# Designs tried in a protein design chat: VH-VL binders against Probable carboxypeptidase X1 (CPXM1). Part 8

Target 1, 162 residues: Probable carboxypeptidase X1 (CPXM1), of Homo sapiens (Human) (q96sm3r113to274)
Amino acid sequence: TGCPPLGLESLRVSDSRLEASSSQSFGLGPHRGRLNIQSGLEDGDLYDGAWCAEEQDADPWFQVDAGHPTRFSGVITQGRNSVWRYDWVTSYKVQFSNDSRTWWGSRNHSSGMDAVFPANSDPETPVLNLLPEPQVARFIRLLPQTWLQGGAPCLRAEILAC

## First folded at step 4 (VH-VL)

Design p28 (framework fv_enfortumab)
Fold by ESMFold2-Fast, scan of step 4:
Structure p28 (fold): chain C 162 residues (1-162), chain A 120 residues (1-120), chain B 107 residues (1-107)
Amino acid sequence: as target 1 above (162 residues)
Amino acid sequence: EVQLVESGGGLVQPGGSLRLSCAASGFTFSRYSMNWVRQAPGKGLEWVSYISSSSSYIYYADSVKGRFTISRDNAKNSLSLQMNSLRDEDTAVYYCARWGYSYGYRFDYWGQGTTVTVSS
Amino acid sequence: DIQMTQSPSSVSASVGDRVTITCRASQGISSYLAWYQQKPGKAPKFLIYAASSLQSGVPSRFSGSGSGTDFTLTISSLQPEDFATYYCQQANSFPRTFGGGTKVEIK
């Protein structure tokens, strides 16, 4: 019984429901962190195909507000779609909240520590991670842990939820 | 040749509604972001709204948020601006403008403008 | 929002004069600045992009300079067709913002 996409790719989740710890530029803001979004060269503006955190952001996070208590079951990620450079997150953690103030992490059942999900190894191939234990919460955060050496923490995402 | 032609302007009462249209030709409309820019009588230029090539991203000036809705139909090469709850300060010439890239970014093509007058 | 301050608001000039218009951004915009010319009753016409790059077909008497926060548009030898209002515009971020305009009018 898998949950369907929440609506980042379909735009069912509005831009106002997406937040991030930082962004390199407006064209790489959280509203650009949607699965399958493409580089903005087609739009004739300086938008690229990803959310990317600032270089000085030591604890980057990408946040989705589902608007109400929602059962989160999985995460799909891609790297940055760009004609200029390669950037992708290689691992991340997941956190949840009901009020955007108090957060709890997805845990690995065998170790009891925060789960670290292996993510992307190229810019385009979607990587699905099912949460070990689905969580009911209003907010979900993705916290990049590692990314391409010499690159930046950039991602596109979709959330599986019901 | 690139052409943008606005229509739909007119005289309306405060609180009224009006729909502006922009017909595009001479380029692949579906590949460019589009904008509305306005100019009040005797005043300067004010950016109003943006829509990306796919309609996925839409932005508004704070002065029009919640009242104006930008949309596009790539099959018909048309851009629209639905204007609701119109106020005296919305009186202006409204221009359809294409955002060009190539280097430096700018409004590279503008329509002739359509006049919106809000008065009682 | 990035505020664009343009000066002067008007310039009285004669044919053959050198005219300079300045534009100041409230924060750094690198070279993401464009200049437009608008004649009465007409839509604006793009003149310069990337602070200093002249659009094909625009006379060489027009030039732009500057980077960061301070920018200048210069008309080296004013011609009759140059009497118009000029606007700067930052292309760095949303919302897109324009300067207040400089009217170049006949002395």
Scores: ipSAE 0.000, ipTM 0.478, lowest interface PAE 13.4, mean pLDDT 86

Design p29 (framework fv_enfortumab)
Fold by ESMFold2-Fast, scan of step 4:
Structure p29 (fold): chain C 162 residues (1-162), chain A 120 residues (1-120), chain B 107 residues (1-107)
Amino acid sequence: as target 1 above (162 residues)
Amino acid sequence: EVQLVESGGGLVQPGGSLRLSCAASGFTFSRYSMNWVRQAPGKGLEWVSYISSSSSYIYYADSVKGRFTISRDNAKNSLSLQMNSLRDEDTAVYYCARWGYSSGWYFDYWGQGTTVTVSS
Amino acid sequence: DIQMTQSPSSVSASVGDRVTITCRASQGISSYLAWYQQKPGKAPKFLIYAASSLQSGVPSRFSGSGSGTDFTLTISSLQPEDFATYYCQQANSFPRTFGGGTKVEIK
């Protein structure tokens, strides 16, 4: 059975439960990685609609703490919402943990290798990936594998969970 | 709290059939993948079959493929294994095992087992 | 299929001893390895997942280590209830495969 959104878009998941390996600036931090979040349009606003890892981050990850054991069933991603720049993740892997220290990956049923999910091809269109095997864990990480050539790994996300 | 109870084992002639059942309680059965694992007398563990939470993915060990059929009924919290064309080498204790909770895809809870003897 | 080779097949030990059991995979399995304990006439009990993480309720004298192809289960100070057979299992791919088991016997 399908699971509802965990609450990144609705803000049910607080900013303190979102972490990342790095961010280009505060305005592109993990708290900006929420589905459908929009870039700033006010004078002096220095924030955009995405989480973006630093260009030097060789192992980028975006993390959600569900706060308790939670059945993760799917992931929705978008690219960066910006009036000035295009960035989007084109593929990613998913990992889970109960303690944020020991991690295991989502696997492809046939090969048993880590599943690589094809993601976005534009900044706005949401792409849903159902996990091959739903997992019960407290934490979920998205690990960008490839992204727009000449760009940076940036995403907005929602998690499907119950 | 979590309980898995197997039944349906017994003595059967080569070429015969048996249907094993596993009754689950103490957790939301429909959210977990399930497995059958067997152990021949005095031998080690052998994975037999897997079924995903929605029955969308099903896998079998090569030794049983084409002869065994795994199924589940989420409304009744029940897992089944239909065993056809049984052979002497299928003699074993059969365990149902849950896959995934704190661990992901490892066998975190096991039933007590039901004995299948294929002989004479 | 990924072959799991477990050694030794048996070990005789006394209460208070440090016991080490090794498990080798025929190909790389990252950290996708579990350890199980089985007592005579009983179902296996889950001990360790992801090579090194203790399952809730498992005593801290149990520890796992390793990655890739070589893995170790250690019991730092053997207790009377620890005399059992231990199995490793790879979770990297289908089919899931187990080691041959290591019987820990009273000396």
Scores: ipSAE 0.006, ipTM 0.513, lowest interface PAE 14.0, mean pLDDT 87

Design p30 (framework fv_enfortumab)
Fold by ESMFold2-Fast, scan of step 4:
Structure p30 (fold): chain C 162 residues (1-162), chain A 120 residues (1-120), chain B 107 residues (1-107)
Amino acid sequence: as target 1 above (162 residues)
Amino acid sequence: EVQLVESGGGLVQPGGSLRLSCAASGFTFSRYSMNWVRQAPGKGLEWVSYISSSSSYIYYADSVKGRFTISRDNAKNSLSLQMNSLRDEDTAVYYCARWGYGSGYRFDYWGQGTTVTVSS
Amino acid sequence: DIQMTQSPSSVSASVGDRVTITCRASQGISSYLAWYQQKPGKAPKFLIYAASSLQSGVPSRFSGSGSGTDFTLTISSLQPEDFATYYCQQANSFPRTFGGGTKVEIK
């Protein structure tokens, strides 16, 4: 529970360890899904501050490879940093894996069903969700469930782990 | 116009200490991670240290870890590098550099550098 | 630690020549590679990011290519102002690492 950031914001987690189900463009790829990353508009850059799934992606996910068994305790999310438009995820589920093939979900203790975490309501304010039961795994996935009406599933994230 | 101006370089004896400063202007300093990059005479570029926009995450090159301390003051738009236990191999021009995330991950703006010479 | 290897270390060239500089990463870095130009006594200036994206204001004679581990910077028709040292840099992981540099000098 008291685990430090894994290293998405600090870039300790390399871009090669970030994957997603899809991306709208290279400038909105999983490498852009780092907490506090900023839009590049100042330089005439087309890169924006978030990972955003393709519009046709019915089952979006954002994945982090910790590289070794790691105790995941929490997730911090933000929406898209952009001067062009608003996008943010409003709820998500979390899954874990040791091999990137077999996945298990974070569970609600009372119901035994997958936990659904309420997320962002604006593009910038970080929202922390502590996992009900910390899990030891190599991989963690965030699975957007709902997002801003008329928008796209876009996020920036940090993972709390030890 | 984005500007980074370094200061604090000079001549120091082995084992001595020196504090470098970088004054930033022309952008919202508190939104960008900052770095120090050095270059020894006639040699290539070597990354030295990183500090995140909030100071929550700090990383050092193995060659300076335990001797150098990076810090920032977002209210004053300044970046600092405290250098202790200086060695001959620390002789270099030290550059303050901004990391441009939205510019495709590069050092998009550099200061002109400040020279550190470690010699007896 | 991702090692970046540049070749050649130096090249003597004339105005109008095509110059190619190669950069190899010790492990895959996707397209997270930048190229910098440094003139004597000056700070580096970035030219190219994301392996192939040219910075606004940089002449079109400069181009970058490659992905994964093998990258190339090309100057299609060398001009007098292009005599400088060029560095590649990987943006994939910490520590940030640079190539050893390629000095492009007048023949």
Scores: ipSAE 0.007, ipTM 0.509, lowest interface PAE 12.1, mean pLDDT 86

Design p31 (from e09 with heavy chain S33Y S102R R105Y, light chain S31Y; framework fv_enfortumab)
Fold by ESMFold2-Fast, scan of step 4:
Structure p31 (fold): chain C 162 residues (1-162), chain A 119 residues (1-119), chain B 107 residues (1-107)
Amino acid sequence: as target 1 above (162 residues)
Amino acid sequence: EVQLVESGGGLVQPGGSLRLSCAASGFTFSRYYMNWVRQAPGKGLEWVSYISSSSSYIYYADSVKGRFTISRDNAKNSLSLQMNSLRDEDTAVYYCARWGYRGYYFDYWGQGTTVTVSS
Amino acid sequence: DIQMTQSPSSVSASVGDRVTITCRASQGISYYLAWYQQKPGKAPKFLIYAASSLQSGVPSRFSGSGSGTDFTLTISSLQPEDFATYYCQQANSFPRTFGGGTKVEIK
């Protein structure tokens, strides 16, 4: 009895509902940030298996538009599936919005500060983080806080929602 | 400022070898894909080879496969191109070029080093 | 391989002229096209990326447009330093390929 996947992996969520603060290339754009997506799945040889923010993006974020008010209960992340290099996010914060302009964060119950979720330690193993308190909102953002030293903030994700 | 400085060019006989080097500075070299691009006298630009940031992914133009080897040393911020079995058609200015993160464009180029293959 | 066809091969122009150079891809490349300027004896200089985005430090008289297969580079008011050879390059697929170049000549 948990909330099921929203539909990033299944493509139920369309590419137009995925946005990011920046991307290194089209082949590393937000539409590539789907759980279990693989390098080379699209038409070009340089399409890779992740969304990756530009190196100089100081405030990277990956955004999902659920299309209507939705109860978000969890986040699953993976690193970059690539024949080229290792990249993965090691921690992130989560934000919600009803209008994509006003945002509120998932909070740590003890500290009252924004929750920081430990994420990946390799490219492929999915890491599930249940939100401390499920939130009803239309939009959800993942905000990478730390990532592999010498690497880039890259991720694949699925959202648990009902 | 971003700088790429090539060296190692020269005159060599057909069948000979040369090793080109590129010294990078002013950016985090280990984060970027690097390329060699050449230009024959009076001709256009031809991509030769690229190497990924971790050296895991390496590719060559069909014209140089099996003869040229690209490599990098991230600790020394250097890119190299070992050229064996050189042919007259390899005569060109060789540029070291970086791929930027805006769609893998050649955003910075070195000054070039001239390779002449002649008997 | 994606073939890039550039036209014209050369154009004669005077200072103050509007110069337009075209580039056509043999298959769709979305907006993954760059333009480079090369002066005699020098390395190419990055001008435009993503078909229409001007690289920082490049004068505003340069502009790019197009998507899919057809692209243009425009120099709105040619200056003495703009006499050079211009190249387009597709970044949609591997291998990366360049156009044959357009030489912008004085006169």
Scores: ipSAE 0.007, ipTM 0.492, lowest interface PAE 12.2, mean pLDDT 86

Design p32 (from e09 with heavy chain S33Y S102Y, light chain S31N F94Y; framework fv_enfortumab)
Fold by ESMFold2-Fast, scan of step 4:
Structure p32 (fold): chain C 162 residues (1-162), chain A 119 residues (1-119), chain B 107 residues (1-107)
Amino acid sequence: as target 1 above (162 residues)
Amino acid sequence: EVQLVESGGGLVQPGGSLRLSCAASGFTFSRYYMNWVRQAPGKGLEWVSYISSSSSYIYYADSVKGRFTISRDNAKNSLSLQMNSLRDEDTAVYYCARWGYYGYRFDYWGQGTTVTVSS
Amino acid sequence: DIQMTQSPSSVSASVGDRVTITCRASQGISNYLAWYQQKPGKAPKFLIYAASSLQSGVPSRFSGSGSGTDFTLTISSLQPEDFATYYCQQANSYPRTFGGGTKVEIK
């Protein structure tokens, strides 16, 4: 079950291979959803340490294109690194695709229903979730289900894959 | 103001070694990916290596892999490049460059330090 | 590696001229393209990021455009301080790659 990091934190996975359903701003876009990325300011321009979906996004998702069929075995998430506010995803689902149009979910092997992974409880501590059944696919999506009350769905992630 | 100041360049014979240093100031050094970019005389820019903020991720251009080692000391706000088995084609000005998270560009560069590999 | 092809390699121009520099990527890079200016003996200075976003303090005569594979840097009315070499750089993947440079010279 021990596959290495795919390359979100290391930047081996290019920005063009990261997509999201929406983003609050460019500084909170999917390219900011990399594990351990940190907040900053440039001449008053805000960029922050997470991907964050828009408040109106009813079905937020964060997507990674591995570029070829890849065995996905785990997901690591963090909350938002920010000097201004707290935001973190508290649970998410995972989906896979070979074409970015037809998706299937990671399943709980006991119930057969979509697996819901408990995620973060603070902005910085990484939480690892191993997938119950590793899946071979080109694309993986994280779908926030719940997040900090009064906050927004924001995350930083790394994918374990081989 | 953000400043990056390189040092350690010089003249060295083929097969020799040099250690470059970059002193950073004016920003929280420990939050940024740092890079070395070089430029041979009369030629264009070539990316050499990066190191992540925590040193967990390090990558090298194929031309220097196995010979160069990038490192950083976040307590001292310093970046280093240990260069071994130097070749004539490594002759260049070496720049320390910060990776900006917004817009993903090399937003600040040092003045450069010159490395000349010649017999 | 993503190859960046920059043209022309040099251009001779007069103060007040419109100068256009083109950069082409060997594969799609969205808008992850930066432009740098380098004067002789100095480090590069970034001008534009995300293909079209001008750095604070850079004169409005500089503009960038394009997405995907084809990009352009335009100087609408060349000034004496603009004589320099210009480089494009893709920020989509590693290794980070630069165009070959365009030297803007006095006519």
Scores: ipSAE 0.007, ipTM 0.576, lowest interface PAE 9.1, mean pLDDT 88

Design p33 (from e09 with heavy chain S54R S55G G103D R105Y, light chain A50K; framework fv_enfortumab)
Fold by ESMFold2-Fast, scan of step 4:
Structure p33 (fold): chain C 162 residues (1-162), chain A 119 residues (1-119), chain B 107 residues (1-107)
Amino acid sequence: as target 1 above (162 residues)
Amino acid sequence: EVQLVESGGGLVQPGGSLRLSCAASGFTFSRYSMNWVRQAPGKGLEWVSYISSRGSYIYYADSVKGRFTISRDNAKNSLSLQMNSLRDEDTAVYYCARWGYSDYYFDYWGQGTTVTVSS
Amino acid sequence: DIQMTQSPSSVSASVGDRVTITCRASQGISSYLAWYQQKPGKAPKFLIYKASSLQSGVPSRFSGSGSGTDFTLTISSLQPEDFATYYCQQANSFPRTFGGGTKVEIK
């Protein structure tokens, strides 16, 4: 069943509930990985419109703490909003946890293998991926698998949850 | 709960220096950008300085640029403002303030510390 | 810098009154505006974010509206604890700038 947005775009989910494996710079931290967030052109290089992992990060992840057991049903992603360059994630996996220590992946319904979600092909168009099997957990992670050639794994996201 | 406590204010002569400190508790200090905001007696709020969560980005209001230095110590959960070449117009209550909501808004403030520059 | 202009600079009101404060930006700021309440001798308190979203714990008699350049803070039924100075703040551009404040005084 369809669940409403958790609150990344609305700012209802606080910055303290967003974490990432790494960040390219302060202005590309997990707090900037919110759906529809815009670049700060007038702020110079202070911040941009996405979370971006460091180039050397071999296992990037973007994490949301829902604060309590929550039914996760879908993920919406965008690429980086920037006047400087293009970056977007082209595929990702999803993981869940109740304690932020033990993780399990979203699986393909029939194969039992990790589900790989096709993501963005431009910086702005939102792409919705419904999870094959909604999961109840406190934490959700997005794990970029592929991204724009010559770019970095960057995304903006919203989580559908209830 | 989130708390910010300022200290280091006082009376100083024009041309003098003061160092303000802000002690943070109740949140993961290293995850938030921090600011100093001041308020002159009977006047409104004026943003003074910003420092990013890791200290890599630092900005100042034009009125204090070259005279004030913002810094932070994430291991000690503290924010500092070194104020040099103080002027009468720097007389104000100085607030330590956190940026929340993706660095858009000042969501938590300290109680302020008073700086008086006496001519 | 984006200049924020508040009106009126002060307003005299009685308990139970509807109070309206306006804030105008010198250029478009979308909905990136916050409202703060400051009582004498105290730090500002965060009231409203993204023009119309009420911070948790803030009474429902407070509401915000507007987008672009014109914004309004409304207190639908003024209470004794609401006598304070109110500030708007734009978050669309750096540096962050505040309005001059509106003092809500006892009539």
Scores: ipSAE 0.055, ipTM 0.676, lowest interface PAE 5.3, mean pLDDT 90

Design p34 (from e09, 40 letters changed; framework fv_nivolumab)
Fold by ESMFold2-Fast, scan of step 4:
Structure p34 (fold): chain C 162 residues (1-162), chain A 119 residues (1-119), chain B 107 residues (1-107)
Amino acid sequence: as target 1 above (162 residues)
Amino acid sequence: QVQLVESGGGVVQPGRSLRLDCKASGFTFSRYSMNWVRQAPGKGLEWVAYISSSGSYIYYADSVKGRFTISRDNSKNTLFLQMNSLRAEDTAVYYCARWGYSGYYFDYWGQGTLVTVSS
Amino acid sequence: EIVLTQSPATLSLSPGERATLSCRASQSVSSYLAWYQQKPGQAPRLLIYGASNRATGIPARFSGSGSGTDFTLTISSLEPEDFAVYYCQQANSFPRTFGQGTKVEIK
């Protein structure tokens, strides 16, 4: 079960393989949803330290295309790195697909319902969630369920896969 | 396909000014952050200046702050470096260099233009 | 600012030999490290980005490894065209900084 990072932080996964349901701005797009990415103050006006869904997005998701069938074993998340505000996801669900059209969810071992993973409580500390049952698929989605009161669903992520 | 071509280098006396141009082709210039990187004869690489794709963010190395001005004209696919109050230690080959989409590496470089500051 | 220290300053080898170049950062740069090759009279060329990813068109004999503060560029079997100066560069913080370079020369 000790699968290595897929490559969001290392840039092995290109920006073109990252998608989202929506983004507040270009600087908060899916290409900014990489673990340990830093605020836009460091990289200019095109960049900030997270992916953030639009305020009106009722069903936010962040998607990674692994490019081929891949065994997904875990997810690491952080909140938004920012010089002026706090935003982080506090819980999320995970879905998988082979074709980006038909999706199935990660399940809770005891209840048989979709697993809900507790996530972040601050902007910087990485939180690892191991999937209860590793899944083989090409695509993985993170679906924020709850986030900081008065904030937005924002995250940085890494995927553990082999 | 992707090309960056510098021009404007030459020999100038200390205290004078010089402008460098970098003409871009083969990509959508307005979508990329651009940089100037210099290399003194026989020495390593030193980052000099950065400009975001829109021009909203501009940063300089401490060694050139207050003397050099980076700018761009997206309608002409051209990057500029205005160098004022030149010093002997500014003698270097000046490269224009593009950041990739994520801004974490310099993916394309021009061939450089030599600036020599001497009396 | 983050300081990158490359070693050795000069590496003298023959064609066909393995080259191992080191880059050490004064503080963690995670995986935000790139390697460039520069030949006399030419601009630098990107070889490796994100510590271990080979850039487009770069031969398989070039590989990168490491994370945090310790990084290595390996050339498995030197070709005549590989004798050049190699620079590492970090993108974890601003300003972006380069190492001083390692010269790979013919023994």
Scores: ipSAE 0.007, ipTM 0.565, lowest interface PAE 8.1, mean pLDDT 87

Design p35 (framework fv_iratumumab)
Fold by ESMFold2-Fast, scan of step 4:
Structure p35 (fold): chain C 162 residues (1-162), chain A 118 residues (1-118), chain B 107 residues (1-107)
Amino acid sequence: as target 1 above (162 residues)
Amino acid sequence: QVQLQQWGAGLLKPSETLSLTCAVYGGSFSRYYWSWIRQPPGKGLEWIGYIYYSGYTYYNPSLKSRVTISVDTSKNQFSLKLNSVTAADTAVYYCARWGYSGYYFDYWGQGSLVTVSS
Amino acid sequence: DIQMTQSPTSLSASVGDRVTITCRASQGISSYLTWYQQKPEKAPKSLIYAASSLQSGVPSRFSGSGSGTDFTLTISSLQPEDFATYYCQQANSFPRTFGQGTRLEIK
């Protein structure tokens, strides 16, 4: 049985609940990492349709605070919605935490290693990954592993949870 | 709450087959990996292998040629068979559940002492 | 296989002491480490997972630290019920492997 969207797209999850390891600019910050968000303008600055990590960020992560213990069952991702360039994450790992300091990863049953989820191949098409085993935790992180050659790790996301 | 109860052979002769069964009460059997771990007297823990409720198994390579783990989902049970036992297989055997976090075994059976004597 | 080596293999301590146990992995395991406590004739109980996360119901005197290959379990003020054997376990790769154990004994 599938769990409903947690609320990144609907704004039920507030901007204060979204964090990231880094961002290229305010307009590409974690609050822009919401499924189906679109590029636009704010106060003369371009804000784009994605969260994007800084170029120098060797270990990028995008984090959601559900506010209380929550059963996470799946992740939906998209690439960057932009009129300027192409960027999308092609694979990522998922981690969970109860305190945002100690993390455990989603596992691949065959290898016993962290599960590596194949993600996007274009900027717009949503890709759903169901977690092999739903996890109860307060926080969930997406950790981009690979992304478009010549591009940056950028994503929009929704979390399935109950 | 989840409880694991185990039973099976206690005293074996060399070359015999060790057989143990573990039953799961009070919780979901489905969508979990069910494990066997052993501990020789006065020594540390050794992971034998596990089975997903659907039948997928992974065995420790050191024991793979002699080990079979099976499930009976209708009874919420899983079992261990270890062939061709020797004195080196003398140990307390535990059944355990691999937790959803993917880090640890969260529920354990009471343990079964298996002695292999010549 | 990833080999887990604990140090020391045994130690004697008194109630109220700070006790430190170390665990070293033969290759990098990130934070995929769990600490267990095993009392005589009982199954092990997990204390700390993901190197530093305390299990619900475990006293705050237990703490874990480390990442990569070197990990530490600390008991800040040893209590009588803490005399037991402690094991580290890696969850990074197959097969799952445990350290050889550290036996905590009364001085």
Scores: ipSAE 0.000, ipTM 0.479, lowest interface PAE 18.2, mean pLDDT 87

